# VHH binders against tRNA dimethylallyltransferase (miaA), part 46

Target 1, 307 residues: tRNA dimethylallyltransferase (miaA), of Elusimicrobium minutum (b2kdr9)
Amino acid sequence: MTIIIAGPTAGGKTDLALNLAKLIGGEVVSVDSRQVYKYLTVGTAKPEGEYKNGVYNVDGVNYHLVDFLDLDKTYNTGSFTADASNTAYNINKKGKTAIFAGGTGMYMQSYFGGMDVLPKADQALRAQLADIADKEGKQSLHKMLSEADPESAALIPSGNLHRVMRALEIFKLTGKKASELRTNGFADISQNNFMVYIEWDKEELNKRIEIRTQGMFGGMLKETQDMLAKGYTRNSPGLRSLGYAEVIDFIEGKKTKPEALERIVILTRQYAKRQRTWFARYKNMYKADGSALNAEQILAEYAAWKK
Short names: E, the ipSAE of ESMFold2; O, the ipSAE of OpenDDE; V2, 0.75 times the mean of E and O plus 0.25 times the DockQ between their complexes.

## First folded at step 18 (VHH; framework vhh_7z1x_3)

Design l7 (from i4 with Y110V; at its last look DockQ between E and O 0.83; V2 from the best seeds 0.00; counts 0 for: pae E 2.6 > 2)
Fold by OpenDDE, look of step 18:
Structure l7 (fold): chain B 307 residues (1-307), chain A 121 residues (1-121)
Amino acid sequence: as target 1 above (307 residues)
Amino acid sequence: QVQLVETGGGLVQPGGSLRLSCTASGFTFSKYWMHWVRQAPGKGLEWLSGINRGGDSTFYADSVKGRFTISRDNAKNTLYLQMNSLQPDDTAVYFCAKVRQYSGWDLFDVWGQGTQVTVSS
């Protein structure tokens, strides 16, 4: 079982995801390109938590793909897709629901996209395929795909377990090659997944972003100073995250605090706009009012969707 | 129903003091970061201060550092703002705001109606 929660930065995705996870016994998979970095918490709006037995935990909920990457390391869509596949498999293996929550559209698309929605997902089959991948390795599963649908295998990296599995699933269920059924164009992942989008009034969100930024600046400053003291630089991939360059400029005396704040607000608003534009491409999302988020309501909507 | 109600505002002379209170209901107060913001006439919203769940960590805007003190009583579901050395430019409507549970710096999801503070000779 998978639920997707998407929305703009500062939209409340994290809280909704956590509340939902608590209700249904789920775990959260972060879909955020910046929250992966260690130590950067305030600036990335990473939920407060701690590592317990090798897993990041937020108020009793396992929260995956956050706070694990060194600031000098890079993380990309391919990396995410691979990690998300493994994470989702492990969550499902435990009989728990994977809740994907984040605002990085490309990550969402990479993981869920490219799957032509012809046959309904067979969870039992997927579990079986996942087990094969776990026991024999991802390459084994990819080899299976190459034998069944060479064209799909050529297009799907072995590390993208989800897509590999889906392609195999299609073949096994329908006898047709996924490559033959592939529709040209942008795959709407909301067609085959329950996808929630947290919607805000544009002006209200913009105002809130401003206030949020004002409040965050002190924390960001501290984080940045700590990282610089550790030897990281403005060129470290983690510190290229939104807002940290401006904080560094402030530290270096290149910008005043008001200038830095203003710039961060602008950048954040622009990012939110881009997110909204991206997710607007998905036509079957449940739009949840950001000002009245309720996990129980989301569950009710999910139940209705599944019927 | 989730609600925040601000009280304690009023008219004060320059150099005077006020103590604002914000009473919370409809949610577990102790699980959330709380903040104060204000809006002066003709100006945008301004963040003033924040406090973590337990009250052991406090944050302030430069404009109010040394003059304002944020505190909370979780047993009473009440947030406070002690304002000293008030100046005319502190004239504004003051709001308390609830933030996300797991981050002290995220967007506010609940606001009070605000309380008017006027500093004038």
Scores: ipSAE 0.397, ipTM 0.747, lowest interface PAE 1.2, mean pLDDT 90
Fold by ESMFold2, look of step 18:
Structure l7 (fold): chain B 307 residues (1-307), chain A 121 residues (1-121)
Amino acid sequence: as target 1 above (307 residues)
Amino acid sequence: QVQLVETGGGLVQPGGSLRLSCTASGFTFSKYWMHWVRQAPGKGLEWLSGINRGGDSTFYADSVKGRFTISRDNAKNTLYLQMNSLQPDDTAVYFCAKVRQYSGWDLFDVWGQGTQVTVSS
């Protein structure tokens, strides 16, 4: 019950993901190393949303793994994999489809590549583990995990029943630690997952990046000024997000506005190129024309793919 | 078919005014941010102004701030650009642009064919 939407920055991934989610009652999981940060909305093109009862919501759709991390915190593939696993489990438990949307290929590889190596969920085993937790407490399961997979136990809080149970399930089914299985070689995640790649002509995308950057600059400037006033600096991990160092250079008088804009455009185009190179490694993606995205057609392809 | 059609361009004297219109069809206009962009002869595209879905937040490039006013009428599916104090370097083809539904800064999706504005004595 999972759809993956990948593509270059500024390529329309968010709009497609939200339209799909609305059509099927799904929820979106953001796969973006920059949109995780609070406060940085314009410069990361974070979808406009509001928290509703603790969940970021965009036009009626729950939108996960966005706008939650302090600028002083780092976020990496390990963090993403843990958060994505918990999030997808909860979405699928409700009978809903998890729509993963983003351009951070290493995050997708970390989560989905590990999933292709890991055994499928075993409902009977999960029921047995849940019963142990009900009768003997969550600490008993965590102790079992500590004995089976100490590295996972050190990283997974004892109160996170879902993650503890999943790690135990993997060990019981394979005889191997989850961490050892996840570090095995590269897997083409498009072979076992329905994956859409939003394709753009390079010149067309570069033109759109240039215009977009011009329009974003004012908002990026305001955001950056506000964060500096709060005591964050150019060394804060969140302010190392694409473009913000250049805005800081402008604020400090080290660059003119045209110089900062040109640099941000160059960096964004370079990022889009790295994304194209990364996703070219996946050979079984459904390639969608970015200039003519059609959520209903993609949903029909997903339904056919599942059969 | 999603379409944007710009009108209202023409020849005007320096210091003059024009109001551009952009009529939208084939999509729910009120659910999208809209923008104005121009291209002067021999130059690249320049972003001028943006407006949110409800019309209550507007944004301007420094080059036009104070002289141009973006607005929209969601009931008529029409975007406007009031241009005052026009000067010769405002001469360009002016395009309206639709951005994808859920962000004002995501993908610039569709542009019109443009309307020519010429400011000359």
Scores: ipSAE 0.488, ipTM 0.818, lowest interface PAE 2.6, mean pLDDT 87
ESMFold2 (binder alone), look of step 18: mean pLDDT 84; pTM 0.849

